VH-VL binders against q58766. Designs and how they scored, part 39

Target 1, 244 residues: q58766
Amino acid sequence: MIIMYAIGIGDNKEEVLKAYEKLKEEGIEVELIDNPKLLVDKLLDGEIDGAVRGSLSSSKVILYLRERIGKFYRASILKNPFTNGIFLLSPVGIDDISEDKNERIKDKIRIIEFASNFLKNYNIKAKVAVLSGGRLGDLGRNKVVDETIYEAEEIVEHFKGNVDIIHNGILIEEYLKDGYNIIIAVDGITGNLIFRCLGLICKIPGYGAVILSDKNVNFIDTSRNANWERYYNAIKFLIGGDFG
Short names: E, the ipSAE of ESMFold2; O, the ipSAE of OpenDDE; V2, 0.75 times the mean of E and O plus 0.25 times the DockQ between their complexes.

## First folded at step 16 (VH-VL; framework fv_dargistotug)

Design a2 (at its last look DockQ between E and O 0.87; V2 from the best seeds 0.81)
Fold by ESMFold2, look of step 17:
Structure a2 (fold): chain C 244 residues (1-244), chain A 118 residues (1-118), chain B 106 residues (1-106)
Amino acid sequence: as target 1 above (244 residues)
Amino acid sequence: QVQLVQSGSELKKPGASVKVSCKASGYTFTDYGMNWVRQAPGQGLEWMGWINTRTGDPTYAQGFTGRFVFSLDTSVSTAYLQISSLKAEDTAVYYCARHYNWDYFDYWGQGTLVTVSS
Amino acid sequence: DIQLTQSPSFLSASVGDRVTITCRASQGISRYLAWYQQKPGKAPKLLIYKASTLQSGVPSRFSGSGSGTEFTLTISSLQPEDFATYYCQQLYSWPTFGGGTKVEIK
């Protein structure tokens, strides 16, 4: 049986083609697909074993994927700048979690469950840190901040004991220094901003964004403006979880 | 008072199976993860894996992914270790130990000696 | 797997001695190290977790220190009941144990 992968090809085609040629040199067969619906359909119908969005439009691909599989979340895979490990940052889609208070707590619980299972499949023990809008000593200063703190504490209580999970407020740098490898952002906007700062400005290595769902979808989301190495590395990750 | 009480020693022949029990009391069983640790005679401690007591999802350390099965009966607050196709090298004391947030293994069962010989 | 190297493997000491046992990790593990005491025929007993936090009911003569890759367990004044084997354990990733340090009476 032929193991086949695909990369979406749109506006940034020279960088996608560079990745394609490098993969071909290594004996890795990759199909270039310029149609968003076809990319998703081939993946879900089993015609290909994994897909990278590549340079196709996010709104077209992600909207159609949501039509086919329903609700899902995204997690960025990033190199930990303080350790030799990786971490998952989620949510990173700006609309991945509900605006409703009670529903967004359920969303974050699902994200933790799916992300932990993802890491387990790579033989990585999950260490979960739940972000909020302030330090624990900041209670009473701001109603919105207080709500994020209470929500984080409720999530930790849900998992108590079995899972290595902590809430120590907004202190993402302390979580990363301590090797926490699942970082739960306050919401999709916060997660996206963290990704843009760490990955795009500070240029810490990234491996794309995985789909977190109750369906096993072997799909990596990548920026349409990425260089060829990001598309290449996304395929290498799909093949064997190669983190560099 | 927290207590983990394991089933008694077992003497088995190669090829047989054994099921070790670990009954918990004095705490909410599903609030703590349950681990299994092996200690061969005169040797150190070896983590075998754990089971999430809330979900029942087991995780096995390298080398323990075949003949070793973790399970639960939450209605009686009991964890089980089953070892199939027993071999002489399986001779060891098997401990259960609980964890909280992976900070520590704070309470351990008394150990169950499994001896495999023929 | 993260390897833990304990030293010494064996030591002989007298009541009242200060005893130091070291544990070195093959990679950084932050503060996520525990120490256990095991007497013959008994289960291990937790002494220290998170490198330096003393478990409730453990005598204050026991202390732990270190972070990153190098950790120590210290017994400030050895007592007769302290003759045992001591193990370190990392919980940063999937747990591993050190090889043990047997403390025997002179």
Scores: ipSAE 0.740, ipTM 0.891, lowest interface PAE 1.2, mean pLDDT 92
Fold by OpenDDE, look of step 17:
Structure a2 (fold): chain C 244 residues (1-244), chain A 118 residues (1-118), chain B 106 residues (1-106)
Amino acid sequence: as target 1 above (244 residues)
Amino acid sequence: QVQLVQSGSELKKPGASVKVSCKASGYTFTDYGMNWVRQAPGQGLEWMGWINTRTGDPTYAQGFTGRFVFSLDTSVSTAYLQISSLKAEDTAVYYCARHYNWDYFDYWGQGTLVTVSS
Amino acid sequence: DIQLTQSPSFLSASVGDRVTITCRASQGISRYLAWYQQKPGKAPKLLIYKASTLQSGVPSRFSGSGSGTEFTLTISSLQPEDFATYYCQQLYSWPTFGGGTKVEIK
């Protein structure tokens, strides 16, 4: 049986086509789809085995995907510059989790659960690091920072001693050095900023953003203005799933 | 105060099944993950996998899939290891051990000897 | 999986001796290494975790050091009750154990 993948093609056609050509050179067949709903329908209906959003509209593809499979989260896959492994970063969208404190905590808990299961499918033990807005020693200096610290502690307490989980403030570099592979940002804005700084500015290799849900969906979310390598890597991940 | 007490020794024939229990006391059972470790006679320790005591989700190490099943009865703070289609090479002492945040296995059961012989 | 290699496999020593056991990991595991002591017919006992943190109730003659791929367990002055088998364990990834080091009476 032939395995087929697809990449969405909207704007930024040159980069998507470049990725397409590179994949073709390697004998990998990829369908280019310029319709957001068609991309999602083909995937969920089993006509293709995996899909990359490519350069299609996020609002259209993600919205329709949510309509079809229900609520889901996303986690960006990035290469760990210290360990040569990978880590999941979530949330990474401005509307991925609630602005309400209690709902936000629930969202983060769900993200951790889904992300842990995701890594388990690749035979990787989850190591979760929860970010707050400051150092632990900063407690009492800023009300907003204090709230993030308490929120992180509440999340850690929820999982207690079952999950390999830690909260040590804002020290993301220390988390990565110690090999933590699930990084929970304070919110979607913070996560997105972390992603942009590490992935787009520092050029840390990435594989796009995976779907975190109770359903197994082979979909990779990519930026509509990414370079060809991002689209290429996303397809390669769907094919082989190499976490180093 | 914390104790893990396992069921007694078992003697089984090849092809039979065995279920080992591990009863926890002295702490909140669902606050700590439970691991299973095998030790064949005169051999070293082998991690078999673990079970999340809050969710009941088991994870099996390579080589311990299929015939090995982890389960829980949280109402009595007990973890179970079931081995089906027993083989001679399954003869070993089986330990339950809890971990804290994956930093260490701090408390162990006394071990259960399972002997498989025709 | 991450492999742990202990050396030596067997060690003969006398009471009062300084004993050193080495554990090498196939890849970097930061400081996520634990040491256990096991006596015949008994379950393993935790000695050290996070490479160098002494478990409560463990004698101070035991110490651990190392990071990354090489770790050591040291008994500064071997006591009669210390003759046993020692195992290292990594918890960086899915747990694995070293092959063990049996410390015997010389």
Scores: ipSAE 0.854, ipTM 0.925, lowest interface PAE 0.6, mean pLDDT 95
ESMFold2, look of step 16: ipSAE 0.705; ipTM 0.881
ESMFold2 (binder alone), look of step 16: mean pLDDT 93; pTM 0.937
OpenDDE, look of step 16: ipSAE 0.835; ipTM 0.918
ESMFold2 (binder alone), look of step 17: mean pLDDT 93; pTM 0.940
ESMFold2, look of step 18: ipSAE 0.734; ipTM 0.890
ESMFold2 (binder alone), look of step 18: mean pLDDT 93; pTM 0.938
OpenDDE, look of step 18: ipSAE 0.837; ipTM 0.916

Design a3 (at its last look DockQ between E and O 0.88; V2 from the best seeds 0.78)
Fold by OpenDDE, look of step 16:
Structure a3 (fold): chain C 244 residues (1-244), chain A 118 residues (1-118), chain B 106 residues (1-106)
Amino acid sequence: as target 1 above (244 residues)
Amino acid sequence: QVQLVQSGSELKKPGASVKVSCKASGYTFTDYGMNWVRQAPGQGLEWMGWINTRTGDPTYAQGFTGRFVFSLDTSVSTAYLQISSLKAEDTAVYYCARHYNWDYFDYWGQGTLVTVSS
Amino acid sequence: DIQLTQSPSFLSASVGDRVTITCRASQGISRYLAWYQQKPGKAPKLLIYAASTLQSGVPSRFSGSGSGTEFTLTISSLQPEDFATYYCQQLYRWPTFGGGTKVEIK
């Protein structure tokens, strides 16, 4: 059976086509799909083995995907600049998790569970680092920061003992240096900022955002404004799952 | 005090099944992950996998999929290792060992010798 | 999987000797390394974790050092009860053990 992948093509066609051509040169079978629903349907119906949103509308593709498979989270896949491995960053969407404290904690717990399971499927042990808004020594300086610290502690407590999980404040660089491969941001805004700084400004390699749910869906969410390398890397990830 | 007590030695024929138990005491069972480690006669230690004692989710190391099953009975703080379709090469001492946040394996069972012989 | 290579595999020493065992990782594992002692017919015993932290109850003659890919276990003055097999273990990823080092009486 021939393995087939698809990339969504909306706007930003030049970059998508460039990725397509590069993949084709490598003998990778990719279908270009300009219909958001068709992309999702083909994936979920098993007509293709993996799909990348490409430059299709996020609101259309993600919404329809949610209709088909239910609630899911996303995690950006980024290359660890220190270890050359991969780490998942979540949440990265501004409304991916609740604004309510208790529900936010639950969301983060679910993210950790799904992300851990995701990595497990690639035979990778999850090392979870939970970010807060400041250093541990900053406790008491700012109420908002304090809340993030306490929230992180609650999450760590939930997973205590069994899961390799740590909370050491805002020190993401230390987390990455130590090889943590699941980074839990304070919220979607924070995560999105981290992503944009590392991926878009500093240009660390990225592979898009994976779907985190109780269902196995080979879908990579990409930005409609990404360069060809992002689309290319997303497909390459689906094919091989290179974690360095 | 913390203790992991495993079931006794087993002598089995090829093709049979065995189930080894590891009973924990002296601590909160669900606060520590449980690992299984194999040691063939005269050989080194080999990590088989682990089971999340809170969720019951098992993870198997490469080479220990299919015939090996980790399970729990949390009501009695006991972890189980079941090996089906036993082979001669399965002859080994099997250890359970707990971990905390994957920092170390601080407490081990005394080991269970499983001998597979025709 | 991360491979750990211990050296030497066998070591002959006398009581009072300084003994050093090396563990090399196939890739960087930061400080996620533990050392165990195993005597015949017994389960392994944790000696050192986090590369250099002595487990409670372990004699101070045992020490661990290293980070990244090279680690060492040192017994400053070998005692009669220290003749055993020693294993390193990495917990940076899925745990793996070194091949072991058997410390024998000279």
Scores: ipSAE 0.840, ipTM 0.921, lowest interface PAE 0.6, mean pLDDT 95
Fold by ESMFold2, look of step 16:
Structure a3 (fold): chain C 244 residues (1-244), chain A 118 residues (1-118), chain B 106 residues (1-106)
Amino acid sequence: as target 1 above (244 residues)
Amino acid sequence: QVQLVQSGSELKKPGASVKVSCKASGYTFTDYGMNWVRQAPGQGLEWMGWINTRTGDPTYAQGFTGRFVFSLDTSVSTAYLQISSLKAEDTAVYYCARHYNWDYFDYWGQGTLVTVSS
Amino acid sequence: DIQLTQSPSFLSASVGDRVTITCRASQGISRYLAWYQQKPGKAPKLLIYAASTLQSGVPSRFSGSGSGTEFTLTISSLQPEDFATYYCQQLYRWPTFGGGTKVEIK
């Protein structure tokens, strides 16, 4: 049996083909798939071992993936600027978690569990940091901020003991300096904004976004307008290696 | 008082199986992760992996993904290490050790000597 | 995997001496290092965690320092009961142990 990967090919064909040729030169078998449903079906049915959305439409691929596997969360994979390892930032889909307080806490607990298992498959021990909207000394100044602090503390208490998990407020820079590799944003909007600032403005390197679910889905979401290196690097990430 | 009490020493032939128990007392069992550590005679300490005591999900270190199985029975606050198809090289003391938040292994069982000889 | 190198591997000292044991990591591990004492035939005992935090019930003659890749365990005034092998352990990622330092009392 051979290990097979796939890249979705729609618009931006030149860049996808460059990634394909480079991977082929390295002995990595990649199928180019131009049908969104086929890409997802082959992945989930076990015909391919990993998939990158490539230049296919996200609305078609992601909606069909939801039809097949149900609810999932998304995490951005970013290089840690202080440690040369990676970290996962989640949620990053603006509607990934519930607006309801109690359901939102359950969503974040599931994200932590799925992200930890994802890193385990890469032989990486999870170090989890839960963000809130302020510093601990800010309690009593704003009801929304206070609620995010108490929610983060409740999540940490749920995992305390078995899991390496911390809440120290909004201090994402300190978490990254200390090697925390799962960063839980307050909500999908906050996570998305953090990603846009770090990845798109500050250009911290990244590998795309992974699917977090109770199913083993070896899939990376990428921009349809990416350069070939982003498609290439996404496949290389799915293959595995030492990402720290 | 926190205690981890392991089952007694075992003398086995190659190819046999052994199951080591580690009974916890004096704390809430599911609040702490449980680790297994091997020490061959005259050698250092080797982390074998751990089991999440809340979920029952085991994780095995590289080299321990085949013949070694971690399990637990939370109703009696006990973790188990099962080793199948024993080899002479499995002769070692096996420790259980709990962790809190991955800060440390603060309490250890007394160790279980497993001797494999023909 | 993160390798820990302890030095020296063996050390002989007199009661009352200051003893220093070093542990070097193959990559940065911040402060996430623990020290253990193991006496013959016994389980390891936690002495220090987070590089420098003394575990409850451990005598104050034991101290730890360091961060990043370089760590030390110091025994300020060696006692007869300190005859043991000492291990460092990192918990920054999946845990690994150093090779040990055997301390004998002259």
Scores: ipSAE 0.652, ipTM 0.864, lowest interface PAE 1.7, mean pLDDT 92
ESMFold2 (binder alone), look of step 16: mean pLDDT 93; pTM 0.941

Design a4 (at its last look DockQ between E and O 0.02; V2 from the best seeds 0.00; counts 0 for: pae E 20.9 > 2, placed apart)
Fold by OpenDDE, look of step 16:
Structure a4 (fold): chain C 244 residues (1-244), chain A 118 residues (1-118), chain B 106 residues (1-106)
Amino acid sequence: as target 1 above (244 residues)
Amino acid sequence: QVQLVQSGSELKKPGASVKVSCKASGYTFTSYGMNWVRQAPGQGLEWMGWINTRTGDPIYAQGFTGRFVFSLDTSVSTAYLQISSLKAEDTAVYYCARHYNWDYFDYWGQGTLVTVSS
Amino acid sequence: DIQLTQSPSFLSASVGDRVTITCRASQGISRYLAWYQQKPGKAPKLLIYAASTLQSGVPSRFSGSGSGTEFTLTISSLQPEDFATYYCQQLYSWPTFGGGTKVEIK
């Protein structure tokens, strides 16, 4: 069976094409698709084995994908600067999880479940770190922070015994140093900010955002204004490259 | 006290199937993941995989896919290992072992010897 | 999978001896290492977890150290009941065991 991948090409064509050419040089065949619906349809219909949104419109591709497969979450894939492995960061969308406490907890639980399931396909055991808004010692200093701490504890309690999960406050650097590979942000805003700081400012290698769902969908969400390396890395990830 | 009690020794012919049980007691069964570990005669320990006792989701180690099936009956706090199409090389002691937050395997079953012989 | 290499595979010692067993990981596993003791016909028994934390009920003569890729189990003064096979296990990724170290009476 011939394995085929696709990258969406909208604006930012130069970067997408650069990625395309680089992949081609390596003997990797990628189809460029400029139609958001076609990209999704080809993927879900089995015409291609994996797809990267590329520079196509998120509002068009993601919405249509949601129509086809239902609700899903996303996790950004980043290289761990300390271990050279990868870690998933979620949520990363501003409206990816609920603002309601109870529903937010459920969303985070689902994210952890889906992310864990995602990683097992790469023979990686899930090591989950739940972020709160402060150090554990900060409890009592701020009500909002306290709530994040309690919420994190509830999530850890939910997975007690069945998941390698930890809550040690806001210390993301310690989580990453210790090799935790699923980082659960307090909310989508926090996650998005973390992503932008690490990936876009500090230039930590990234591979886009994977789809977290009960359905197995080989789709990588990428930014419309990403550089060629991110598009390239997304395809390489789908191919199943070695990431340390 | 926490106990994991496994089913008795099995003698099977090649091609047959066997189902080993691991009954847990003394703790909340669904609060701890259950692992299966194989040990061939005179050999070391080999992790076969684990099953999430809360969700029922099994994960199999490389080399233990296809013929090996983990399952649960939570109503009786029991985990099962089924091996189909048995081979001589499947002769081993099989252990169930729980883990706590993947920190360690603190409680083990007594082991079940499965002998596959013509 | 992460590979663990134990050394030595066999060790002959006498009662009262200081015994050291080494476990080397193929990659960094932080502190996610456990040590087990297994006697013939019995299930493994947890001795140490998190590289250096002594399991409750385990004699203080047992100790663990190390991080990253190199780990050691030490028995400060070998007792008659300590003759057994010892295994290291990593839990950084999917669990894997070392090949074991059999401690025999000299």
Scores: ipSAE 0.012, ipTM 0.492, lowest interface PAE 9.2, mean pLDDT 92
Fold by ESMFold2, look of step 16:
Structure a4 (fold): chain C 244 residues (1-244), chain A 118 residues (1-118), chain B 106 residues (1-106)
Amino acid sequence: as target 1 above (244 residues)
Amino acid sequence: QVQLVQSGSELKKPGASVKVSCKASGYTFTSYGMNWVRQAPGQGLEWMGWINTRTGDPIYAQGFTGRFVFSLDTSVSTAYLQISSLKAEDTAVYYCARHYNWDYFDYWGQGTLVTVSS
Amino acid sequence: DIQLTQSPSFLSASVGDRVTITCRASQGISRYLAWYQQKPGKAPKLLIYAASTLQSGVPSRFSGSGSGTEFTLTISSLQPEDFATYYCQQLYSWPTFGGGTKVEIK
């Protein structure tokens, strides 16, 4: 078997080239692709085994990807600050999941299934924690908080012994200390805020965002203006990073 | 099937040179990096470096700069290790190994014993 | 550079024994670790890659575990053909090998 990876190269060429040269020094074959459509087509047609958006425009690459595969969810890959492993945080786009209560539960169930399959493909057993808007002892204090607690309980019940999954309220710090590696936010707003606090303010290492869908898409989305280490690290994780 | 076949044993005097060959077959030679690994008698494995088979650019491990040269002939799918100014301490088995993934070498040559003796 | 420390250097065991070999990295290497078996006069043979994935054709009595800095190779029931020297290797950066563990018959 031929193993091939690609990095998109547009603006920010110097940083992409630094990542390319470092990977080459380590014997890792990477193609630099400056055409958004070509990057997506080669990935989906099986000509390459994985792709990083690199410094190509998000609008061009992500829009074309949506055209080819339809709806997908996003999960940020973050280093767990309490362990040596990583965790997935999802949803992280403000409009990734429905505003409607019943459809939102279905969206989160799909996210859990896709994220679990993603980790399985990297030989990592999923441990799922579902967040809600309060501590379990807060029931009865606020109608919206109560709804998020009941929603989380319903999601856990759906998986009933089929997935290592828990809900203990809002306590993300305890989930991470206990090694949970799929963290399900209440909605896209809460997920985005958690990501911004951990990744952008506290500078916890982030490795980009994976695409969660029913299609087999080995793709990591990265900032157009990232430093070379982020592009390099994204390729290394596509190859077979240890989530553990 | 993938195979790496190395040249035969070499008996050399100190100060001579030797060139070990590693001929690849059963795969596209330029799609996989080639590593060289040394094993002195009774000792463990020591990575010497690798060569990018697409570009011909070598990387040498610390301690293997100067007297050790990696090269290629892609027309015959062959990698070479040349050792100049041989010393007694260069006595070892030299392996070539194909780089398939970041965690492993999947195919190895049978090894070439180079003996440096007066 | 990334140093790999194997323990023990020598291990004496009987057929049927469970054998455990450890490999410790001087820094985190994720799961970029491989295990090789080498018999006298032969090239090393890949057993396990990505810390825990068995190479095709390797008996299921071999298993690997670990990530980050601490890794183990386990042989659940030692067989006569398993008496050999075992090496760990990282490819997180410039490859390095552990010092080896010779498994001898008791």
Scores: ipSAE 0.000, ipTM 0.384, lowest interface PAE 20.9, mean pLDDT 87
ESMFold2 (binder alone), look of step 16: mean pLDDT 92; pTM 0.931

